# VHH binders against Ribonuclease D (rnd): the designs that were tried, part 24

Target 1, 374 residues: Ribonuclease D (rnd), of Desulfotalea psychrophila (q6ajf4)
Amino acid sequence: MKQENIISTTEDLKKIVNKALKLDAVGLDTEFVWERTYYPQLGLIQIALSDEECYAIDPLSIKDLSPLGELLADRNTIKILHDAPQDLIIMSQATGATPQNIFDTRLAAGFAGSISTISLLQLVSEQLETELDKSETRTNWLKRPLTEKQLSYSLNDVRYLRATRVILLSKIIGPKIKSWLQEELNLLNNPANYSTIADESRYKKVKGVNKLDRKSIGVAQEIATWREQKARELNRPRGHVIKDDILLEIAAIRPTRPEELANTAISTKAAERYGNDICQATARALNKKEVDLPHQQKRSQLSSQEKGALAQLKELITLKCDILGIDPALLGNSNELKKIIQTLYKGKTTHMRQSFGWRKEFLKDFYQIHRDTI
Short names: E, the ipSAE of ESMFold2; O, the ipSAE of OpenDDE; V2, 0.75 times the mean of E and O plus 0.25 times the DockQ between their complexes.

## First folded at step 6 (VHH)

Design k46 (from h5 with E101S G102W W103G G104D; framework vhh_8h63_2)
Fold by ESMFold2-Fast, scan of step 6:
Structure k46 (fold): chain B 374 residues (1-374), chain A 120 residues (1-120)
Amino acid sequence: as target 1 above (374 residues)
Amino acid sequence: ELQLVESGGGLVQAGGSLTVSCAASGFTFSEYSMGWSRQAPGKERELVAGIYSGGSTYYADTVKGRFTISRDNAKNTLYLQMNSLKPEDTAMYYCAKVTYSWGDYTIDYWGQGTQVTVSG
């Protein structure tokens, strides 16, 4: 009764894609293995044409995945995923395509009276009264052939996505809230989501980098840029080249000679292998003009008045979300809400997602009240 | 509140086997990557095994072929089966919620740990 087949040839992939392109919506997911590589290795791509017709696409057997890319980029067939961003990045890299017309059931759940951090298992249980297999797994997704249990387990991740989308849309309050969800989903169409981030921006992801002075942040930027290049060259995780905490120690001392690395917790082997590269990266940073150094992002404490405004913002979000059936987490985390208050009171120009689109519309009365106060 | 509780550690002879377990609560376990990290006396913590929500796994070179990570989503429990144990495997073993970034990972949460001591 159920079609649970593995697709191992480009010809069969084309047949499934052509069938999918005639449908309004399909479910998609990926399985991957991360094992000392810079990028996760694709093990499997699952597709559901219906709850009865599901397939596992084998990327290890199919050299050309471009037909899947045609589906991924298609503007007429909706691709339904649960917690889409990571799977979309992996599929975009494998196919060369930019995803279009995506529906993320995790985002939709947050607009439909549930939480935006809900698991697929819990969501399917709540919405379809269907219990998915919670079996213990020991799966190496790069091993072939896959067992029947492994295949069946993987296909359950996509089987109910089409039905789940229909039910979630039925629970969203009115066309305005549906338009807000569509605005969020449209962000997944942006090609910038699927390009590699610039190597010179990677330092911003190093926790604690903003505690360094500006010269040391410049050194951290150059070392993080070099580390990214080296990790890709060696096809290894960046932490296997230099861990973030070691990178920060190096940036703080700004080494000009490899011997100075002895003042950090860097391993003897890594210091011997990379010491010259690290010192060259440090020299590049130290040769930059002060105006070209990264700006330090300082965390400011809120005044008592600003703390009161933050409490009022949180109360407004909680109340309005309760009325609309929207998860408050979709409006922003605590640090984002603090930035809103600092922007309103201190006149800071801060890029924040709450300054445009549906979040701006949601918060417009709060903005008006506080503009009139200050 | 997110909680991770490790158990199953103990003293074993070199060449022996041991299974450690981690009971998770306060979050939707089945949708998160989980892992096992260890810290030997005087050394930093290292991630030795990881498992994604879909069941695919990662192992550090030091334990590959000897250790097996698994999960039971129905019981919100993570396991590490350790075979062919070596004295160098002596460490406090920590359950971790893991976030993967392209080319690397971060550890979001740690449990209290369970001690594994290998003699010989």
Scores: ipSAE 0.000, ipTM 0.160, lowest interface PAE 15.4, mean pLDDT 83

Design k47 (framework vhh_8h63_2)
Fold by ESMFold2-Fast, scan of step 6:
Structure k47 (fold): chain B 374 residues (1-374), chain A 121 residues (1-121)
Amino acid sequence: as target 1 above (374 residues)
Amino acid sequence: ELQLVESGGGLVQAGGSLTVSCAASGFTFSEYSMGWSRQAPGKERELVAGIYSGGSTYYADTVKGRFTISRDNAKNTLYLQMNSLKPEDTAMYYCAKVTYEWGYGYTIDYWGQGTQVTVSG
């Protein structure tokens, strides 16, 4: 690996970006460390202009990454990534730019006769008959200098992305399925993917929150909101402030005094540090009128008729996907499919991705048949 | 405090046009997806149009080709231009703040008060 393949100044970055903007497509990847901070720590950005011209951008040496932001936001140059969302979030945060014109080879694999959970190593092996070395998977990407071997392995993550995209597009059946892939790829252009979700909505991500009564869900919302703000202030993972299971215990008991936290598994140190903040958050929730509290999500079990409809939906998806060369997982996970059935039989209460676009088109015959049962 | 205020609804004859607007405040409007939903008497609420912060749009099949959603980020305002209106378009129209989450689909996390659109035969 030559030193000329490492970009360590803003001026050199501008030169590489200017070359990239003249191309139809480039490969991109990131290496990062996310163990002890609220935001991931960016260690390396890889870019492939061709299979022979690849560069490692050093974000620890370059303070102004705005030229990369110009490439990321460019609507004429396709940025090819494998499993794009996390890399795009990190690059968006580092550059201030909103990603545009993205091609995710993981999504494309699912439309091209493979599985949508495929690793880059397996995808490159299957499509290009090339074996990538995986011996550097546990590397501290913030440590400098990088070895020649580490740098070489990092560049292999982008080197084959252009070729992989060409092969995957050749395997997709017809313009209709290609348009469905493009619809999915266009979702990556949405700036909402790259902003943090509203703090007051983070409680929805806490597994088990819907098992609480409505007042305790309100407490969970206030504590989750506070936890996000505290985690950002301290630059620590949210779980290092309070773990989700502890948050649920606190919400269930609704503490009005710090001493009541002894009834939860919260550590003595955390109770000492945060007890007053937690009790203030609880008080905010308890002072809300019942109408202003978060609504409980529907948790009804499926009836025998609804279970039959779910089995039919799964069978239809499996058969149609087999014919079209599409991974059934792209239509939805098991919980999403259950929500489709509940929506059809018990009325629309929640919007879902299967209610619009290509998934609605895919499922149109199923919806038509089952509207008569409502 | 987050607020959405709809205006521009009214009575219009079939085949006519109407524009409804929504003034947003209390959040960084330019960073969020916005949409228009409607609810007709005796029916469930339907998302008819959406616009991502980057300008990409979505339309329900029932309105595609007739309705146009747009946004003015400098004025924090969302618009729905409705052309070739049909009696079945009669509904209360709600401005919506929409969150699209990778792997979770979309959710509507805030609604305005609504503006009534009535299309006569």
Scores: ipSAE 0.000, ipTM 0.183, lowest interface PAE 16.1, mean pLDDT 83

Design k48 (framework vhh_8h63_2)
Fold by ESMFold2-Fast, scan of step 6:
Structure k48 (fold): chain B 374 residues (1-374), chain A 121 residues (1-121)
Amino acid sequence: as target 1 above (374 residues)
Amino acid sequence: ELQLVESGGGLVQAGGSLTVSCAASGFTFSEYSMGWSRQAPGKERELVAGIYSGGSTYYADTVKGRFTISRDNAKNTLYLQMNSLKPEDTAMYYCAKVTYEFGWGYTIDYWGQGTQVTVSG
């Protein structure tokens, strides 16, 4: 019979963790709410010790989640998740632990002849011929008590992860591809993944910032830094202070006076509340020496020779991936591949994930050909 | 009319060598990636070797180090040199024109009639 229980005390959590630490692998997932706060609010942590023994851990009632941290950091028990990064960040923040020994079934699917963007529902359907219900996706996970239906549905997210991992590993043929998957999984062990990035670096995450000139990028950096601090103070999402598109518009015009904000789509209320702060941030950027401004060299268009090289790279990846049985998306998205070509033709030191590890090995012949040409 | 015509197959003893050739016509051969696929009885077709338009080559692990793919753009001809042949290499070998589909996929839209390679010992 299925065992489905809510764990609501630190003592019961310790009991389940001690049991988990004796197993080779467990499934993990989280439910969280991230609509109106700066940090995600953890609602549930699901754990599967087997397909018949699953638990929902209640972080709202447990004073100390450090026992879960011991499991998360354990090097002998594999933690299986689907699309792991966000769940690992949330659990790391809640427990204080750095994740170790992680198996991401989304990544593994890409190395096993499926697509690396596959949903858990589709993966379980394809590999185990089991259909999972999606009807509870819009539940407020902070509300208590949870219904029996909500509990049961949440546990389906972890119930089949152990079986899914076994099947995916059976479909990966040869030690080379297995080593490449393990290299990707090992990246999830890096403590840098679980530390906050510096406020001054947040502008790099604003889509489209690299299309601005250098002075405007400097303004974007100062405004993005201010926005992080303000969002944290208010405990609100950064987009509720100023959306990324508005931030880019402001950076482009470099306002020195609040009335100049009328030339952007910023709301009247936000302009009245933040206009002085925004202009002060702009002034800080404009007072910097050019050597202290962010450097982003971006070629707006590829030459005909570079376009030819990109087409060859794409064909090469597609053909080699078919031979190896892996998803081409694992090599990089279209923008990353364009960056490879631009980097090769510019003769710069490679600062991209395709310049080291298994991706460098995969692309070795392409790199050698272009070194002879460039 | 696009045509791919394979030749050079036959019976060969284990450990032996064989070269199969593919004469291509009806398209601008030099601008396309080409490959060799094989299909053994009861198995799906697999791409064993590929060569992109720029000349780089890729091989399935089962044949790597033993097979060499090459092309002669002046003669519109594709070659597969097969060395150290094993009984498990027994299959119909098909010359393949590789076409790229938008969205990171390729298809083998055209292959020839095939040439049979039988390896015995």
Scores: ipSAE 0.000, ipTM 0.168, lowest interface PAE 19.7, mean pLDDT 82

Design k49 (framework vhh_8h63_2)
Fold by ESMFold2-Fast, scan of step 6:
Structure k49 (fold): chain B 374 residues (1-374), chain A 121 residues (1-121)
Amino acid sequence: as target 1 above (374 residues)
Amino acid sequence: ELQLVESGGGLVQAGGSLTVSCAASGFTFSEYSMGWSRQAPGKERELVAGIYSGGSTYYADTVKGRFTISRDNAKNTLYLQMNSLKPEDTAMYYCAKVTYELGWGYTIDYWGQGTQVTVSG
């Protein structure tokens, strides 16, 4: 019989965490709502101690989630999630804890003869021959009380995670492939995963910024920095302050007076609200010394020889992954593979995830062949 | 190059249904969270739905119970199934590539060109 309960007090949370800390592994998941806010709103945390004992933790009723943080950071109890990064970031933010000892069934599936992009529903169907009810997609996870049906659906996301992990591990044969999976899982322990980039570096994420001249890139940096701070202050997404395309238009004209914003597609409301701040940000950039301005980065096309090497790399990955039963996507996305080739041929000293650990071991013969072209 | 191409917009009667699609290329679609935003005439852009790489979804209160977001990683395609459409749903609908960062929330990395949905009543 399935045990489904809502935990709504810190005392009850402590009791469930104390039980969890005595187990080898537990399943975890979160439900959250992103409603035009800077931070997502945590609606529910699900935990499975077994397939018969599952709980829904109510963060709207519990203001001190520190006990969950103790579980999240515990090195002796494995936390099993499907597609862990987003849930871990949200729980890390809510608890202040850095996640440790994580098992991501999505990553493990990629090492176990499945695809690393598989959904939880498909994975449970394939591995346990169990059909899960489809997620309750119409649920407002911030609304209370939750119905029994909503609770049942939410707990299905964690109920089978422990069993799924056991089966996936049984399909990974040999210490080498198991060690490669463990290297990937260990990356989830890195505190850098749970911190943000500096505000003054945010402009680098604006597509098209490198097409501007250096002075305008400086303006874009100052406006992006201001926008980040304003978005946090207002608790709104950055795009609700100023969209990236509008930011680029503003940076190109470098407005010193609010009326100059009429030369951009900025809305009248936004221009009235932010015009003075935008002009002050522009002035900060224009008052910088040339040596303090960002340098322009330009994209390089691949040569014919480099395109040939990329085709060889893709072929090697496909063939070797087929033999080992590993999803090629785990080696890198298309842009990362292009960067490997550019690094080898253009002589750039760039740290790539493919230059260390199990990916370096996987690609060692390819690197040896291309050593003389650097 | 990263590219998002929306399609499936058009004119539909109030109470009707419509599905918009987004074809993604130039990045590993399956590794990224995706979303749909809309901008109605005279209003600011609203994020209406999102789907994470692991399949979890979220919806704005204005569309909860009526819209369903889904993805097909084999086809590099994102979908938004819109049911019980209202005149207020009239907007340009944009496909978005999304990343989550602590201290910021969700970052919209790229928007497509958009597809127009017009609901008559």
Scores: ipSAE 0.000, ipTM 0.207, lowest interface PAE 18.1, mean pLDDT 82

Design k5 (from h5 with E101W W103Y; framework vhh_8h63_2; at its last look DockQ between E and O 0.02; V2 from the best seeds 0.00; counts 0 for: pae E 10.9 > 2, placed apart)
Fold by ESMFold2-Fast, scan of step 6:
Structure k5 (fold): chain B 374 residues (1-374), chain A 120 residues (1-120)
Amino acid sequence: as target 1 above (374 residues)
Amino acid sequence: ELQLVESGGGLVQAGGSLTVSCAASGFTFSEYSMGWSRQAPGKERELVAGIYSGGSTYYADTVKGRFTISRDNAKNTLYLQMNSLKPEDTAMYYCAKVTYWGYGYTIDYWGQGTQVTVSG
């Protein structure tokens, strides 16, 4: 691999971006390390202008990544990624740009007769009959200099994306299915995808929080909010401040004094460091009025009639997807399908991704049947 | 010595427009990213607009489409043009020297601020 495949200055980045902006499509990928910091540490950005012209952008050497942001936001040049969301969030944060005109080959595979969980290596093997090497999967991407072998292998993550897109589009039959794919890809343009979750909402991501009573959920919300702020301040993973399971234990006992933390699995060092902050967070929650406490999301059991309707929905999806060549997983997971049935039977209008757009079109006959039975 | 001096704040009616300015000195202005942060009473300071040394811009969702950040490197001056102002935009506005790294930013230095009050 030649040294001219490595981009280490803002000036050279601008030159490559200017070339990219004149093309119909480019491939993109990132490598990062996310072990001991609040934000991932960007190690490498790969770009493919063609299968012969690929570059590794070195974010450790480049002062200003804003030219990459201009490419990301450009509506005329398609950016091709495999499993785009994480890479797009990382690049959006690094550049300040909102991604536009994205093609996710993982999503497209699900519309093209494959599965929407396929790896890049399997997809390239199936579609291009090309075998990619997996030998560099656990490399420290922050270490310099990178070996020629590491650099070469990193560029293979983008080299075949343009060709893969062309083949996937050729396998999608009919204008309706092509429009459904485009609708799904357009969702990646939404700025909301690239905004951080509000600190006070972070508790919703803690597995098991809904098993707590409302007062303890309030405590969990205050502790989770504090934990996000502390983790950012220290630039450490949230779990290195307080792990989720320990946060749930603390919320359950609602400590008013630091000594009460001894009743949880919290480490002595963490209890000594954070005990006062944790008790202050608990006090904030306990001083809230009942109406201001988070609502507990209760699990509801399906009736026998609702279970029958769910089985009918799953069968309809399986049969129709088989005919259309679409992965059933694109319609929703089992929990989402269960929510559709509960919403239809209780007569409530809930904002679900299956209540609008191409999924609503796909499911329209099923919805009509249930409307007509009422 | 590094200095950032804001001006142009004032009282404006909802739906109105206002431009705030920042005069920078004591550093090579053209080489640094700059931004505007605001702080309303009882709230944390938030970065609402940023401009990189190369000219590319960032806007918070709350102001996107209404505010425009710009810079004049010859005059070492940063601007924020605020249109379609809402009562929620009432805050002290601070000029900021910003460093962007991988997945975030720091505000390395900020000025004394200029008050913007939107009535209505």
Scores: ipSAE 0.000, ipTM 0.179, lowest interface PAE 16.7, mean pLDDT 83
Fold by ESMFold2, look of step 7:
Order: C-alpha cells, then sequence, then structure tokens
Structure k5 (fold): chain B 374 residues (1-374), chain A 120 residues (1-120)
C-alpha cells in the first residue's frame, strides 16, 4: 500500500496531476535537505487530493517533473500549502513553472483569529481536534527507500489542508477582511514578493558593511554580487566561496591586483581561484560614478517624539486588530513599524508595504494625524 | 514610459553568428540588471544570458561559451552576441529587465522581442 502511495514515474505523475486538475483544490508540501548546497536538494513532494487520497512524489526517480508544473501554474485548481513561500520556490525550480492560484493556511490563519506564525500541527489541532505526529523530522529525505515513519509523517503534512482551508474561510466572514486576504494570497503568485534578497542587495546582509566608507561599500556590493553568482554556479553556500568577514577585509583594501589579497585572511587556494574576479569586481566599483554608488547608511536612534509616535502606532494596530479579529503581525514587524516613523519624520528613503494596499487603508487615520504634526 | 526595443534578429545559417540589440528608455539603465530571454514555439521563456548592473554576467548552460551579453550604459543599450548558432537556438529573443534572487530570477519587464531563426 505504501509503495502504491509513492509516485515514482512520470506516467504515474501525469495520472495524479490529471486527477488533481479536476478538483477545486489540492494540498501540497515538500521535503528537502539544505545544508551544503546553494539550492535546496528536493527529497519529496506530497499531494493530497482528499483526506484519504494522499501521495508522495519521488523527485529522485522522476526525470521529468513538468507535469506537476502544469498543476502548479493552473489558474482553476487551488494549491493549498502551509507557509507556502519556500515550498513554492523549490517546486517552481523543480518544475519550471510559476505558481498560480495559491492558498496559504498559515497566512489565512492570521486573518481568521489565529497567530499568523502558527504551525501546521497547532492549526490542525485547533481547527479539527486532530493530533498530528510531532515526531523527529531531522531525517535524510534523500535516502531510499523511505521508512514507514517518513512516509506517514510526510503525508500527514498535506492530509488535512483542504479541510483546514474550508474552516478558515468560514471564519473570515467580513468582505473587507476577505479582500485583504485575497490581496496577500495574490502576492504568492509572484516569487519576487517573497523571494530572497536580490543579488545586488546581498551586501546589505554582511554584518559590518556600513562601517566601510562609501567606495568600500561599493566594492563590497560588487564582490557580494559576484560571490552570489559564483555560489549559484558552483551550487555551494556563499560562505564556501568567500566568508563574510573576508569579504569585508577585501572591500576595505579595494585590491586592484591579486597580490594585494595577501593582506587579508583569504586562503591561498581561494586567492588563486578568485583573485582576478575579485579585482575585476573592485575595478567595476571604483569606476562607478558617485551617483551609482550605494549610500553609506547610519541608523539614527528614534527621538523622544518618534518613540511616542511609534508607541501610538503599535497601540492603534493592536486595538484595530483586536476589534477585527486579525493578527497584528500582519501589519508589520517591529523594524517595519520603525520605518514608518522614520519615513514620516525624517524622510522617505525606504520601500515599505505599509504605503500600499490594505495596510495603507488600515493605517490611514494614523498617517493623517501624523502628517499634520510633522 | 518604460520601454525596451529589440532589433537585429533575422535568418542565419547553423554555425553562423548574429548580434541582437536592445534600446532601453524610461528608467536609469545603469542601475538595473538586464538579460536576454528566449521563447521557442511551444516552450516557456527562459533567461539565456544576464548582466548585472555592475557588469558581471550569467549564462544558461545551453548557451555558455557561445553567447556573450554586454551593455553600453552611455547608450542605454544591451547586446547579445550569438556565435556557433544551432537550430535549437531558433526563438523569439526578448530584452528583459531582471531581478536576480537566491533561487532564480524574475523578469520585471520585457520588450516585444526580435525573431532569430537558425536554418540547418
Amino acid sequence: as target 1 above (374 residues)
Amino acid sequence: ELQLVESGGGLVQAGGSLTVSCAASGFTFSEYSMGWSRQAPGKERELVAGIYSGGSTYYADTVKGRFTISRDNAKNTLYLQMNSLKPEDTAMYYCAKVTYWGYGYTIDYWGQGTQVTVSG
């Protein structure tokens, strides 16, 4: 029976996809290993056609996963996931398709009176009074054959997604809140709305980069961009190419000749392999016009007035969300709320999602009050 | 207001070479990564060559060593030099404004395309 639930050929995959395309909604999930490679190593894909009809799709056995891509991109059949973005990224890579018509139960839970970070285990327990197995999940999803525990655990991750969606939607009865949820769900159809940092922006994640002068920040940007490209090419973590602290040392020195890399802690092997590329990245940065260089960012501490405005913002969000029955975290994390205050009081230097869509409408009274006081 | 206009496509014999160009307007060209995507009949678009705002390049395995992407920021122009062309390279080629992210890329905007046809 368990081998009958495992889909290991393209032909069987096509049959399951054809069944799925006739349904209004299906559950999806993935299992992967992601420790020593740039890309996650996909180990399993699960699909639930119903609570009783669940399959594990074996990507190690199936040469052509493009039939699953037809389902993923289908605009009529809803794909239900819990905490969808990572699963969508890996399935899009595996199938070549861009997702469409996605429902995320964790996101919807936030609009339905639960916390928006709720685990699938907790959500199913709350909504269906069904205990899911919380057993150890640190297992090698790349080994075959799958154990009975691995298979059982993986299928339970999708088994109740269809029912959970129905229940969550029944709890979201206001047309305004339903439209807000739909705005958020629509964002899942575009990987740019939840994908990781653009290559050119990766340098911002290097701790200590803002201590460099502006030209050295430009060098760090070029080296970090090159490093991301190289890591992707080699399918290795970016730190395997050049560690962050070494990148900062190099950026500070601005090497134009490979010999200058001896002034850093870079290994001899890495200097031999990458020295020319690093110096070319440095040259690109040093030849940029000043308008094209990244800005040296210093974080200002909030003033007393700004701290007061932030407290009022948090209080407004808490009060309105309590009345509406939605999770305050949907309006933004602490750093995002600080950015709102900084934009209002000090200037508009950041893109923020709270300036658009339902969040802007939610916050309109706060914006009006504080625009008048600035 | 944003516009990408491709040119230079045509018919070429297998083994031959062709250069396509893209004139960009309506945005600060030098600030953005760009790329060339292609779409053959019955297939999905794929990014075959990319160039970061800083000049670093990327190539799909199917064209690496044969195609060269370049940009001229003073002329707001993107180029793709295609050498050793194969019939499999037959496709509509689109100039694209691209954002690269950890597991892939997003084409933010693309032009109308220019047809490249490689005969046997």
Scores: ipSAE 0.000, ipTM 0.372, lowest interface PAE 10.9, mean pLDDT 85
Fold by OpenDDE, look of step 7:
Structure k5 (fold): chain B 374 residues (1-374), chain A 120 residues (1-120)
Amino acid sequence: as target 1 above (374 residues)
Amino acid sequence: ELQLVESGGGLVQAGGSLTVSCAASGFTFSEYSMGWSRQAPGKERELVAGIYSGGSTYYADTVKGRFTISRDNAKNTLYLQMNSLKPEDTAMYYCAKVTYWGYGYTIDYWGQGTQVTVSG
């Protein structure tokens, strides 16, 4: 790969973006490091204008990535990515732009007779009979200069995306399924997908938080909120501030004094550094009215009847997806399916993906049968 | 032969409401994404509302919150309920079969249109 394929100036970036904006579609990919920082560190951006014309954009050399933002936000040029969400978030943050008109090849694969979790390597192998090298997956993308091998590897991640898109679309069976894919791709245009979760909602991502009582959940919320802010401030991973398991322990004991933290697995150093903040967070939670505390999402065990219904749902999904040539995983994961049943029988969950769009249509008969039986 | 026949257009005062309908024939209506496009004099045709075969909807920013697209697959009919109409909404409205990718879309087929005129 000729050093000529590295874009390291804003001017050159503008040139390639201008070319890209005249095309119907381009391939994009990113290489990043996300191990020791709150934010992912962008190491490389790859763009394919064609199979023969691919560039590596060096974000470390280019301070102003706004031209790339223009491309991302453009509604006419399709941006093709494999497993798009993470890359889009990273690029959105780097450019300040909201991505528009995205084609996710992994998502499309699920509608085109493949599995919706397929790797790019597997997808390219299956669709183009081309083998890609995996040798550079653990490379330091922040180190300069990049080797020829690294560049070659990275460009292969975008080189075939345009062709892959065409093939995938050709394999989709019928206009209905194509419409479903379009619906899913349209969801990627939602700016909310690129927004950060509110700090106050981060506690929901803590594994095991629902095992706590309501007061402790309130404490967990406050601690998680603080942790998020602290992590951001320090530009460190959340877990480097306080691990999830330790957060739960702290939430359960509801410390009012830093000395009480000794009853948890928190390190002495962390207790010294963060003990006061943790206790203040705890105090905020304890001072809240009960009505203002988060609701406990009780994992209710399914009744025998509900279990039966779930089994029927799974069978239906499997059968129908087999007929349609789409991946059952597109309908929802195990937890989502359980929620469907719970909603039908108990009326508790109002916002499910399966209650809208093609999924609702897909499950229409099932819903009708069960509504009539309840 | 694929046919889309629009109806329900007319003259309405600003702030008023109007519903236009489209009768579809010649294809399996329920399997396709549909939309409403409009064209004002001297302006380009624009898609203002779309509905997927699965029932999900999208709207242009100019009509969001005011217009509602819906479909009755049993009747092979597409609807556009227009509320809070503005003079700027004056256009020929076309029922359309649509292929949509993100914000990029192709109008595959459209009818003869129905005229909507909003007086100030």
Scores: ipSAE 0.021, ipTM 0.373, lowest interface PAE 5.3, mean pLDDT 90
ESMFold2 (binder alone), look of step 7: mean pLDDT 84; pTM 0.834

